# Miniprotein binders against tRNA-splicing endonuclease (endA): the designs that were tried, part 1

No score or structure here was measured in a lab: all are predicted.

Target 1, 353 residues: tRNA-splicing endonuclease (endA), of Methanosarcina mazei (q8pzi1)
Amino acid sequence: MNLLKTQLKGDRVLAGKEAVAELYKTGYFGRPKDDGLELSLVEAAYLQSRGKLDIELEGKLLGFRAFFEQASLRQQNFELKYIVYKDLKERGYYVQPSAADFRVYPRGSHPGKSAAKIFVHVLSERQPLSVKLLQESVASAENVHKQFILAVVDEESDLTFYEIKSASPKGEMPEPFPAVKADATFLEDRVIAWDAEASGALYSRGFYGKMLDPERLQLSLVESLYLFSRGVIVVRDRKGKIFSFDEFVEKASEIEGSFLRKYSAYKALRDSGHVVKTGFKFGTHFRVYRKVESIEKIPHSEYLVNVIPEDYEFRLPVMSGAVRLANSVRKRMLFAVEKGEEVEYLDIGRVKM
Below, numbering starts at 1 at the first letter of every chain, in headers, positions and changes, except where a header shows other numbers.
F, E and O are the ipSAE of ESMFold2-Fast, ESMFold2 and OpenDDE, as the mean of both directions, binder to target and target to binder. V2 is 0.75 times the mean of E and O plus 0.25 times the DockQ between their complexes.
Where letters were taken out, [cut] stands.
Atom coordinates printed by the task and the answers are left out, and those that the model quotes come from them; centres of patches stay.

## First folded at step 10 (miniprotein)

Design gB0 (from g0 with L43E)
Fold by ESMFold2-Fast, scan of step 10:
Parts: structure tokens; sequence; C-alpha cells
Structure gB0 (fold): chain B 353 residues (1-353), chain A 81 residues (1-81)
């Protein structure tokens, strides 16, 4: 075969000017530099595996295994990056290695025709993923109008790709609350509103709670605090004493883990015009509707929502499980990142490259 | 009325001061709780401007008094730690 002679230097493989014609101009491998071609370690490994080049280190010819071992010492996560690079190349993509892993050209395009449209970040399934780092990476990609893809490599070297984007969901529900006021009682782990007219309006117009009978509405704790904060309900204990917001929060927090964090997201979603219901049957905190016109014709919910703190670290199997579940019921998976008074959203979906 | 608007602005300043004091304690959970409660009181006071409901004003005042007590407790713990 026609084998190009190259040299391993640091974290790159250097080839002469003949490689520019044979590898760069034909397949867009490497980067022309001076009169030669500079190849990344993943590109060199791929090309060596295809019999396109020989790699030498200090005058000694390296076989594939020897080069792979040298590359793993010279680049963090080389093995994972090679797995992803090889997969993308075998799918027919043109791929440009970068310090942040890969830039990928859209299907049917190449570097000479258009700009790269996709940033790919490579992770092991065992690696924790900081939400803070993830949001920074997504923002960086979005600022240059590129799609951000996470490539997760499992212990069997199988690949799953996820698209991650920032989201600002907007609902279409009317702004004003029903002009009603109801007395309610905090009972065990729930709140019950006792007025038939107010309960009916909260249920049929606001889509809050569940009617136990025509005169009693059962509300979740997050629904109750939301309505209490708006002056729509007055919540009492069993002895008739009105709760303060602090007393309500203290009691609710004893019953429900991460109550305040979940409430922040609940409030943000309701304030942005959504109907918000429990996601319990889907294993999430909430299911969210863009618009509901009547209780008799409730549409399919658009989103499943899990609320996480800003210092959260994803365990990738948990993230994968949530995304898989949402996809199986034809909904989008949103992670609501709680940042004190602010809530930001990440839309995470599985994608096939 | 102008008198009610002045009272609301006074209460808004009080909850902002309480939130700031809580942040100075170095306890992220406690600071976050005070910030959530301050946000909810602000929303309640904004609704009072629209509805004129005196019960909402009384609820806001009760909330602020409880937050003051909590912040003082946090400050005392910081002095002893």
Amino acid sequence: as target 1 above (353 residues)
Amino acid sequence: SPEVQEEIQKLLKEIQDLAKRAQEMGDPRAARLVQYLARWIKELLERLLETGDELLLELAKQMIKRLEQRVKQLEQQAEEG
C-alpha cells in the first residue's frame, strides 16, 4: 500500500507535504502547518488502523498497539476520544479534533463547503458531569450557533449521543388567578380546601389539585404554597391557626425532601404560563403542559421536569434513565437548575448521529 | 393609596436587608431559605398593590417578623462558631 511516513512529537503526529495532498485535500484529515501536515493523535491512530501511514518515535517504527499506548500517555481520555472519533468517521462525518474534543460537520457537508455545526464532548459513563461545567459548555456552543452533543462511552465501549441545549419554556395559560379565596387546612402530608365555589374554580380554571368531592379540593404542598403566596388560599392547622409562610415551609420541608428547590421550579413554570402536575408516574418531579383549555380535554404534557441544585453533579446512568423514560412516552426531558431566585433549564435528549 | 405604597416600599427594603444579612452567615442553606421567603413576600406585596387586600399586608408583616427572628438566630450561631 501507499504508506506515508510520519513522526510522533508530543501530542501530535507530523507528516510532510505529501500528506497534505493525500490526507488533507482528499479527506480533510489534520491541519496544514508550514509545508507539512499536523495530525491529532486520534486522526493518526485512525489512519494507521486503515493502513494509510507509518508512525515513528525517535527513529523506531510503532505498530498500532505501541502507538495507541504512547497516545494514551500523551492525551487524557485518548481511548474514549478514539472510540468516538472512529464511530463518527465510520458514520461518514467529517470531524475536526479540538482542545474541547470534536467539531463535526453536518451530514453531506465538509470543511471546504460549510462551517462545523456540532461540538462533541466525550465522557465515560462513570465520570461525574458538573451542571456548572455543562451549562458553561452549552453556552459556549450556543454563542457561536453550534449544537452541543455529549458522547457517553460505557464500559463495553458502546456509544450514546445526547443533545443538550438551554431552554426557556413559555406556556399559554392566562396570567390572572381565579378571583377566589378559600379556607384550607394542612392535614398530615397534604392541604384540603373546603369551599365549593373556590375549589371548583381552582380545579376547572387553574387546573390545581384533585377534587375529592364537589366541595373539597386536595392540593399538593407546592400547589398550596403557590396559591397561599398569591393570597388565593388561607392555610390553617387542625386547631384553626393560620400558617405563616415560614411555618408552612418548615412543615412542608419535614414531609417532602428538597421542598424549597421543587417549589422554586414549580413557581417559575406556573409564572411562565404552564400547568404543572406531579411527575410521579414517570419518575420525575413534574409533568408540564403548555396549555390546558378544559378539564375534559387535557392534552399530552410536553415536558417532564427534574429539579436540581446549581452544584449538582450528574451521574450519567441517572441522566440516561431520565432521558430514556421521557423519550419512551414522547416527551422532552428538562432539568430545572435552581439558582436561588432564578431557575434555568437544560433540555437533554438522546440523538442518533 | 400613597400611604399603602410607602408602607410596601418600607417592607420591601426590610426583606432585602434580611436577605443580605443571611448571606453574610456563610450558610448556603439558610441564606437560600431567607432568599426564597423574601421573594415570596415581594410577590405578596406586589399583589397587594393590585388588590388592596389588607390580609395580604398582615401576612407579609408576620412573615417579615419571623424572618427577623431566624436571621438573628443565624447571626448568634455565627458569633459562637
Scores: ipSAE 0.000, ipTM 0.275, lowest interface PAE 17.1, mean pLDDT 82

Design gB1 (from g0 with L43Y L59F)
Fold by ESMFold2-Fast, scan of step 10:
Structure gB1 (fold): chain B 353 residues (1-353), chain A 81 residues (1-81)
Amino acid sequence: as target 1 above (353 residues)
Amino acid sequence: SPEVQEEIQKLLKEIQDLAKRAQEMGDPRAARLVQYLARWIKYLLERLLETGDELLLEFAKQMIKRLEQRVKQLEQQAEEG
């Protein structure tokens, strides 16, 4: 039995007509071109490693190491793409290499049976990832009804797959707003509401703030601005002067980093029917509850939310840490992307292929 | 196919035009992000000229639509300021 003879040219490996029958029609490797088969560098490396073909460069036979070194010079991120390609092939997937890394067919399917359903983007854990680029890639995949997956390769060549989806979270809470305005005072880094009846209703029905005693409710700055903007509280300084919206934003922004950005996300989540509490450390800003029946009962469908600007660049270890933290407490990780008055969400979760 | 290659060339021109429009806007960071996205889509389309992958062409078209929306937002912000 003779191995298929192939030629390395540019960023492709060229095989004769026999390879169409032996590799393309049987396993969907490569692309038929002219009277032969054109293989990507990752496909050629995989097939060479399995003893299915020989690769020559300018009449010289290349061993696996020599070919791998040539491929690395000819394609950026070749080693990372090879690691991911090999892993997916060993899991039994049909995979088509492309300019956007990989198209992957659903388990139990192949190119002749159905369309590819998964786009896989390959990254080193050290590469920064633009949130805007990520959102556009996710939206484009979703518009053609495909799953978007990041394949992250660490320094030990371990693979972690993350599914990224746009999200439009919807809560089930009614908005409990008392008819009576509560007087409140801006103190240090928080707001105190003084009216016992309104404070009790905001806490027990709206799940806002923390009771200091039976008559006084402590509110965070984002909670305070939300209630103030809805006319539920009137906020005064220590001398009794009422804040305007802009005066409140200015003072809060001096105290709390990225205040207005966090407020935009807080407002969007509350307006969509969620209970929102101040977040965890480690870069999560909010804990978000789809429904809270009472302070004594366990909330349903909890999320962690990290608010980020539109020009944010993910550092993949930080993203991985946030997702792992959410998983450890049985919550989903949402990233709220602030776009002025609008907020868009990315749902990032670890996935098994 | 020749039709696909012609379509890719038209999309490459659209990307170049969007990149130029973004350069004229007042937010340097947002403009740089749009330029980065335009460059990446252009790279993808140039590779597609060689491969003829129609699914990636549809992916690129959707990204161009999103880029158009972003340039429009930047233009509205520039007019308002």
Scores: ipSAE 0.000, ipTM 0.153, lowest interface PAE 20.8, mean pLDDT 80

Design gB2 (from g0 with L43W L56I)
Fold by ESMFold2-Fast, scan of step 10:
Structure gB2 (fold): chain B 353 residues (1-353), chain A 81 residues (1-81)
Amino acid sequence: as target 1 above (353 residues)
Amino acid sequence: SPEVQEEIQKLLKEIQDLAKRAQEMGDPRAARLVQYLARWIKWLLERLLETGDELILELAKQMIKRLEQRVKQLEQQAEEG
């Protein structure tokens, strides 16, 4: 029942031997060291708010406000980290401070029972997030078999959690294109295939393009380059000259922003066995289907896909909006990170803790 | 006190040198990571000057050593082309 006396030192709060029994062995707060207990600033603030300890600085007793102000000077983003820490503790989680902000034990687990399975990184909604730094953080978590969670704090101190994981999506389509050949023409801003039988097969068996009528298939520029590169279509200009790969990319890039980047992602998804459709209905680049058996009965798409460059910097409200949109239509949001010839994927979803 | 202040000034210079080396690598993403960490460590050293807490000094020294290793790795990756 007695309050533990502790001392603020650096970015830690130091307690005596009695705190090991009272806080560590019972609740897994802090880290035992030199017969005492080291508490992180967020742990100390939480315990002080619950009347479990007193904190002194150079012989002066600090109230909660005074300690909070000192902690804010000693730890970057302390206020945001405290908001997240308190929320997780109030939900009943065991939480350990780490270099990545927090390690969290799943509900019903604790340090004495199993290893932590979740890394939580804390951000302000206003803070830009480099996709390169994000991929490095996700890879670090995955290398030690832990889930990576972003905890985003907005201006109202409302908290949203996002799970981010690398993805290697695999479709179940047996063949990405039918065994046909079609002659096609690049007209203005589109490609039109002219052969009725080949167009029908590309549409109904390959799930490419849009039929303009029974004899003409309109193909997007990324679909056209994919099929052309496979020898399924021959694309000509208005004078009958066949395009080379580079000539097609040059012309398509004049018409469509980030064409080559979108093509790399389209190609990767098709090559991995997916049906890929334009995502314009939902404001994303692509809608992606794991398996489609018939044009008459198209299932719901599994992913909405946005293609981004490897030097992309997320604005968190934009990321939040994209994830919320996918959730509203019961799809997952996938970000395809273009790295020249290779494409890497980040699967970002909103989660409840 | 004067001895600790000299140590802090040396660490601040090390951080500035590491941030500059990151910019000179020509990889904007690597530069941003190093600059982010450098700003945080600089902030810790500035708080040390205000609070007088020597444990902040030890934390800063450890972070600087890790940042040096990271910059060296990035420089080696850049050289390997």
Scores: ipSAE 0.000, ipTM 0.126, lowest interface PAE 22.9, mean pLDDT 80

Design gB6 (from g0 with L43Y R47F)
Fold by ESMFold2-Fast, scan of step 10:
Structure gB6 (fold): chain B 353 residues (1-353), chain A 81 residues (1-81)
Amino acid sequence: as target 1 above (353 residues)
Amino acid sequence: SPEVQEEIQKLLKEIQDLAKRAQEMGDPRAARLVQYLARWIKYLLEFLLETGDELLLELAKQMIKRLEQRVKQLEQQAEEG
């Protein structure tokens, strides 16, 4: 019948000894300290909304609105954190507020049974997200064997959860580069290979390019540079001059935005045993296959890949759109982060809590 | 199957019309967002032509309806100043 009396102090809500038995031992709210219980502002707001406690400030009782306004002044992004906290609690999770945002226990577990396994970071859809900071946060979570989840609150206060993990994709394709050199010409925005035997082998065994006719193969610029760098093709301009590697890169970069970044990712994926094709149909840079056995029966691709620079800042609506598209076509969304000669991958997927 | 192909072609035209209307509003940021969404829906419809997945058709129709509502909202805001 009687609500627990608590006091707002700084960025915490302090409760007496009775709250340890009524809130901590029953629901794992707060942190026992000395003879009392220390609640975070989001925990106190949640418990107040459920009629479990009264909150006083300097001798005055605060209603929910008054407390919420005080909490907003005392904690940056309190409103967003409360929305996420309330949602997770209503789903039945045990949640510990942390210095960053939240640590969450797996479904069917609690603080007395096991360690927290999920780290949740709360963002407004309007906040830019640095890929460098994101990679550091993901690595930190993975080093302690926790899942890293973004909780994104949109302008309508709707909540979407994304799991982000580092990836090291490995394909199963053999590395058979035929020793045969094919002559090819750089035309407009692509390269045409002229030798029927070499073109047929590149297409049917390597899954490169598109046959224009039975004797001629059309290659993209990234495919062409990859094959040229391995000595499989020789590329000429329309006047018969052979390109050097640097000359090819210069000309391709004039035609195709971010050519070298896309090439770095293309090369890394091919070198790790994948078949890599254009992602144009899906609005991505690439679609990627772990294994292709026959040109006559190509399976569904496993990944869609967008290549981004290491200083990239995600706009969350753009990230959300890419993830939604990949999910709608039953593929995983990879972001390939280009770091000079190295490429690192982030696997981003929508998750239901 | 012919009815599905006709529906997809109709939806592709609706997307092109919505992208054009967004461009005509003169707000480059709003136009770019609508064009981005239109591109995603277009690729979903092109994928549907290959797979025949009726669930993707319903998803595309819902996305087009939301895009149309956003374009109408932007047109109203432009008219009001």
Scores: ipSAE 0.000, ipTM 0.119, lowest interface PAE 22.1, mean pLDDT 81

Design gB7 (from g0 with L43E R47W)
Fold by ESMFold2-Fast, scan of step 10:
Structure gB7 (fold): chain B 353 residues (1-353), chain A 81 residues (1-81)
Amino acid sequence: as target 1 above (353 residues)
Amino acid sequence: SPEVQEEIQKLLKEIQDLAKRAQEMGDPRAARLVQYLARWIKELLEWLLETGDELLLELAKQMIKRLEQRVKQLEQQAEEG
């Protein structure tokens, strides 16, 4: 039994020149440095568990438990990272530790054959995830043409992988504003359009609102502001006074929470050629269609959309629940990140490694 | 909001009642799964108490409905065998 002798130093395990031939050139473990091999703590733990090396600290040989405890003191979230590393290695992947936790090579490839294609970030299900940090991580991966994956470890040490990517959804609907004008009234918590021909066009060609009868169209508040902002409808109060944009936003915001934020996303989706309907049936803000041909033949929606502020902090069980719900109805989960007038999208889906 | 607080308290009690019903069944594996999901939904509602997020409230309501259906199915299976 000719086990490699290594030394634990800081957050690294150092091995001699023999380890370069035995671990790096054969299995791509570690990185060559100063005629030796430098192993990350997760690589060293994995290799020790397989009987490939001995680890010493200040002249004392460490067993697996003793090394694991030392590694946990030296690296934040070491236990979670080890669980993920071991899982990926057992699936046959080549994995390199990085600032994004891991770089993973595509199935059937290795460091000597191609570039890493996947960045994996490891989180406990109990750790909050900042949307700002998530967007930065996704952008960093996409800038180097890599897939970004979250590896979420639950309290049972079960592992779930999520792919997160930026999205720029584009619909196929023609001009969102039919060439009509309608007079409308704000009544209690709703808007009613009264012109039969214009209402019919908004409903049948624009797929706005719900016909209450042949002469009346009921519009949601976000639909109403969108049409009002372009002069397609004129919205009055009961006494005939025309609302300004700001007056409408103020009144609508009293009726529904986060109205302006939802409106920004609604507007962005409509402007990009989508039909947008309430997501209430699915517990989301919106359900979104790329193309609708007729009111009698409405297809299945492609996306469920939740609108969140830029400073939102995901709780991972909430994210998991939303993704699972979308998958159960064969839709993608899209998070619309509101940045004032601008909206950015994150497409989140569960993936199998 | 007092109305939202009252709704959250009703949902928390509903989760507790479902978890108790699950514990009283003859299938320990199914009971543990239901308890796990109830705990997760409780955490979701606690998050709602911290943030006031109406979307989380709707998500919680949908998940509680699914959990209730699962408990009813387990109760029927216990009666049949």
Scores: ipSAE 0.000, ipTM 0.181, lowest interface PAE 20.0, mean pLDDT 82

Design gC5 (from g0 with L55T L56W)
Fold by ESMFold2-Fast, scan of step 10:
Structure gC5 (fold): chain B 353 residues (1-353), chain A 81 residues (1-81)
Amino acid sequence: as target 1 above (353 residues)
Amino acid sequence: SPEVQEEIQKLLKEIQDLAKRAQEMGDPRAARLVQYLARWIKLLLERLLETGDETWLELAKQMIKRLEQRVKQLEQQAEEG
């Protein structure tokens, strides 16, 4: 017989009552409305490509290319959305177009069985993504108890999916530092603490720095400012003058890019009960542990952390690279968003749909 | 920012010019398509003004460029028919 005849109108494709039985009740395509079926442009394109319907515009039959062209003009990012929609459908998902691009049902479920679990937002890899917009989108999804997924389409039309969620990581360390005091000196690009007992305690109980010998502990600049600000160490220059907080920040900022921003995240993580170490081995600012019991039995770190400002624009290839490296070493990628006195976290992971 | 406001005004004028060209073409299909897309592009620019997010500006520019290409194609097709 004949294929289902439909009509392109605005950003929708309209079908009669027969399409409700053939497309909606069998496959949950479209939405029943006024005795007929209303299809989104991506649904209509997918169904047309499968030979299940014909699409007309003002009495003229449109081939696939002609319809695809019309849809591209009628919907922002239609080409990217179609790539993502087709991929999800071919993986067996039930997918509903929405204001957040797509709502996706859990594997093995459909609209008649349960609520949609996933919001999918579609982006080109070359499109910058504001962290502010991202946080708002994630919050919106979490407010209705749904996962937020970014579907990133590269120039070769390859798809990568990322789950993004807000995080409030809490460590299990009983105290952020041991009750000791040490004198320390700022040398070139590092700080050295000199007292053997205090250095030993900071290293073996606090998990700070690196022992150079039994009486000498090397501290990173963020570790040093944290301990200095809490009265655990006193930091002097080579001539014996004690640094103020502002003097230390000024000098450290000349040595390390974005020092104060990194320090804010370091402080927040330590204050929330974590052990925090440099992430240079993994190409991140920090690696983070929920709990460390002894220096002899250090577990695998849970998180890699990159610190970003609140006005940050993600470049998706850079984000992808960071997430891929974390995944390759079985750690999660955490972005610490610095908002003055506050630090908020985004947990970003690559997912297979 | 003043520079973003100036760019928005320029894009809005481009949309108005394209809508006028579509009307002058005398093809009701072209007129409807341009009016529909002009409305959509204006919504993207409104989101830019509300959020300050320049990704909306980039998307609006891409849509205006596609719309201009399509209007040119329809004009050429009308001249050839």
Scores: ipSAE 0.000, ipTM 0.108, lowest interface PAE 22.5, mean pLDDT 82

Design gD5 (from g0 with L43Q E50W)
Fold by ESMFold2-Fast, scan of step 10:
Structure gD5 (fold): chain B 353 residues (1-353), chain A 81 residues (1-81)
Amino acid sequence: as target 1 above (353 residues)
Amino acid sequence: SPEVQEEIQKLLKEIQDLAKRAQEMGDPRAARLVQYLARWIKQLLERLLWTGDELLLELAKQMIKRLEQRVKQLEQQAEEG
């Protein structure tokens, strides 16, 4: 009989000295402890399914179903973790259990050759994911120079993998504004700048707004507040009264949901040297360009950006939809997390393992 | 809410019809109207998407995907030409 005899104890499966030679030294399964080998429940289930070991509980031999049911009682999310573990093993990866569910070694490497480079977190598509928790997990992985991956298990037990990383995007556009000052009017749901020379400069050099005609520039509300805050435009109501910052914000907020949050992200992206335009065509708040040379030679945008509050909870189907959309138009999906006056970015992309 | 979903559907259909008419007739005024209405629908959809109703969110997402696909086709033609 070639099967190794093991014992289920707590949330571990214990094997003798023979298992160290047959499972650990050859395949890096488990962890040597005392004179034997300690296997995680997912490793034991995988090895049992491949006919490599027998598992006993209190002197009784457990078949695969009986062991799987016991493991599910002993470990939270065991079934989801097993699905992910089995998939990664069948793809040829070496995988070790960790606090972040799994540590994964790069292709062509193993625990004896190099350090693990990937943290995998397992999640059901039905579970909400706090952006705060996600940012903490990503930061923890990045602090030890590891890639952070979400393994999302759907209702059909199919797996989708997402790489999530922090981002600090930098554009290449000149920061100084054209040396112009334009008079502008807030009309119903838009702002119109009236000076032909200033309007032309804002449009052709700054890539702000859209020309209504050669003398008049239409600006979005976030563009208008940005230019107003920098003294580039003076915004008046229909009666000629100049808006204060707070008065503008109040009026704009009546027209646009989450105006201030979107403005914070708009300002941060512009301040970091980007051209920022509406993302309406792509179902996002913004589309973002690192560099634009001329109105006649506008490249494809690099990023799609959605602005979210720091207390946001991702619903995984919504996240998946946004990432799929960005990928379909060859852009990166960026989530701008608003933290008062500061904005932090999460870059989320689908990956193949 | 179901009432909000019906309103969004009506506005989406109106935008689709106006976009097709604008494309076939080449009317700049119709194009401006489509842009204006599209902005209002986006604002409404943004409010719905971030309110946390998962069934409503999925329906809004489907409507956004349909609008985005149509707009992407128009943008690609404009960028090529």
Scores: ipSAE 0.000, ipTM 0.084, lowest interface PAE 26.7, mean pLDDT 78

Design gE2 (from G1c with L43W L59F)
Fold by ESMFold2-Fast, scan of step 10:
Structure gE2 (fold): chain B 353 residues (1-353), chain A 81 residues (1-81)
Amino acid sequence: as target 1 above (353 residues)
Amino acid sequence: SPEVQQEIQKLAKEIQDLAKRAQEMGDPRAARLVQYLARWIKWLLERLEQTGDELLLEFAKRMIERLEERVEKLEQRAQEG
């Protein structure tokens, strides 16, 4: 008597007019259509599991397992979508199935009160994720003022949520480099600047490199190219020949993998007013500071940055590992997507729903 | 790729050598830390073997370099006292 009779048809479950009052007006399940109610397969499975409806196919009553198997044949990734749908419903959210998997209403709201604010995309941890497609999905959500969330289902059906947003980080450093000039030499795998005044200014005001002694500054290859490209340092080989930009890039690329890609991101971050240091201790390319006032009082960095090519394809366990590492040290994880000289950023963080 | 597989094998051997050097120092606490980090880097290499991920390759290389520095410093301290 408490069960509604419904019919499985195509990729929908159809219920009569009584379901509008009992499911839609009370819990916002389904979509009213032609004096009845049209339920998605995930909604129907959830409601069947709660004893709210019976589902028939061609005159035959389907138990939960039989319906679940039919739904899996009728909808791509049905089982993953059901896991996510059920979890969100059990957390108390109102959820509407959509082409982008789910539209979710913020806590304390529902379809009759406001617009959905969250798009949820469902993935298996084994599925590769194109950064290009991810950026397009994030932009689509942001264009309609919605959060974009990945719901990642692992092989044990455990669920992790990640918020992904575009970022345009802006630092607060007044100048990207001091107005000095220094002579420097490319030695083996490093660059050393020789002038005490310029070295002191680069280190103490620009936060570049590491002092070897009061007169000598050791610079990383990306720092060196950045300073060289602005005429702040002149870089010579061991024989005294001045490097051209292309000659420096060629030599640095022989020593350091993906040098140009890392340099593009380093340059973009410095040009946007950040202090950029190696991320080695965190297993990332860079750690980034919005503002540093003194070498004696360096704050905690705000961001860890990994640089990736535009055609990069995320493996979700690797993405998860990077995000987990950043969270463990209370930093945000940025992926810098290299597009030639331009760089775009994705801010990826684990969220609790 | 064959190139990535060769690099993984090289890195795996470097980790084994570092773990062995840590055992030979006679500092059980330092040896346990190095072995813990070596196990974690091995996990990264196993993931890299499955994925071919260049971020994971760079990350693993950086962790091995840091582990080498740590082992070298511990060896210097052991020699000093």
Scores: ipSAE 0.000, ipTM 0.125, lowest interface PAE 24.4, mean pLDDT 82

Design gE4 (from G1c with W40F L59W)
Fold by ESMFold2-Fast, scan of step 10:
Structure gE4 (fold): chain B 353 residues (1-353), chain A 81 residues (1-81)
Amino acid sequence: as target 1 above (353 residues)
Amino acid sequence: SPEVQQEIQKLAKEIQDLAKRAQEMGDPRAARLVQYLARFIKLLLERLEQTGDELLLEWAKRMIERLEERVEKLEQRAQEG
């Protein structure tokens, strides 16, 4: 029966006045322009595949394959964008192509009822993702009160959607510092605190370290520097000499890769009122708790945290693995982006569309 | 767990044997140092028994290995006179 006649021109497909009534007013496809309808290449491909329109180029009718090949020459990553567009349409979403790939309307809404609430960026799992560009994209979306979603297409054309947002986590823990300074010794790759009263308070009220015995507390290097910088512990070498901050950093950096970066994030999280646990139990740098009342009743941690430099490039399979790990243990994945003494957070979670 | 309990008992016996070897060396200062370290490791094993903490088990094993190396070196020096 009656297919709409359209013309491929540049990176758009142009349709007449009839298409406004049949495609835009019914399904919000395209943009009305000059008494006609302007369709994006992904919209035109989708509608052609559903038998809704014929596409011509310079007087020649294009079949689906011929049009798809033309579209791929005219738009970078057209195939990936089409896969995502088709998936979202088949899920029942109203979708508008944009400079950021797609604007998506929330379930039960459409362009005539409200503004789009979701920006979707399309990426192949093989493409590196700059954390700097990601932070800029997330900030841009958040500045206009929209969600930022990353749609990752794998080698089998399967889709996974991730919500990425900036985070400012706040805990409810005060720092419990003992009245008396504890003495501690730097031994091989860790610090041992010797004062029983201070060790007990740091472990049971501050949730620092691991008790070696009832009188002695083992501290990680980041925990040790944090407590040392607050004057809670005095750290000595085997000969009894007290470390300066710089001497401690130098020695710790020889033992532990990216020590200062991890310390900046550890300090920021503790200073914002969290309990922070080290030890790589889940393959992340930290486990983070908003509130802990007792060592005997430790809740599940709210966040797993990986610390990354500001020039970091995500490999998407690694990012996917980290998010999947957090989900498997009922936690959120935070990436702490280290910028000298400042730390910014990205909250990355898998989302069901 | 029963498996962890068996490992704790094995490590406790190794500490007792090392403390005995230290006492047999005839150097009172060296024997006291080894006995101090053995006592410290015993406290770790008691805490491991209470908590089941696998990290304490690994630390106890490493410290027992270091204590054994120390006892062997002291025995070599005792032979040399």
Scores: ipSAE 0.000, ipTM 0.080, lowest interface PAE 23.3, mean pLDDT 81

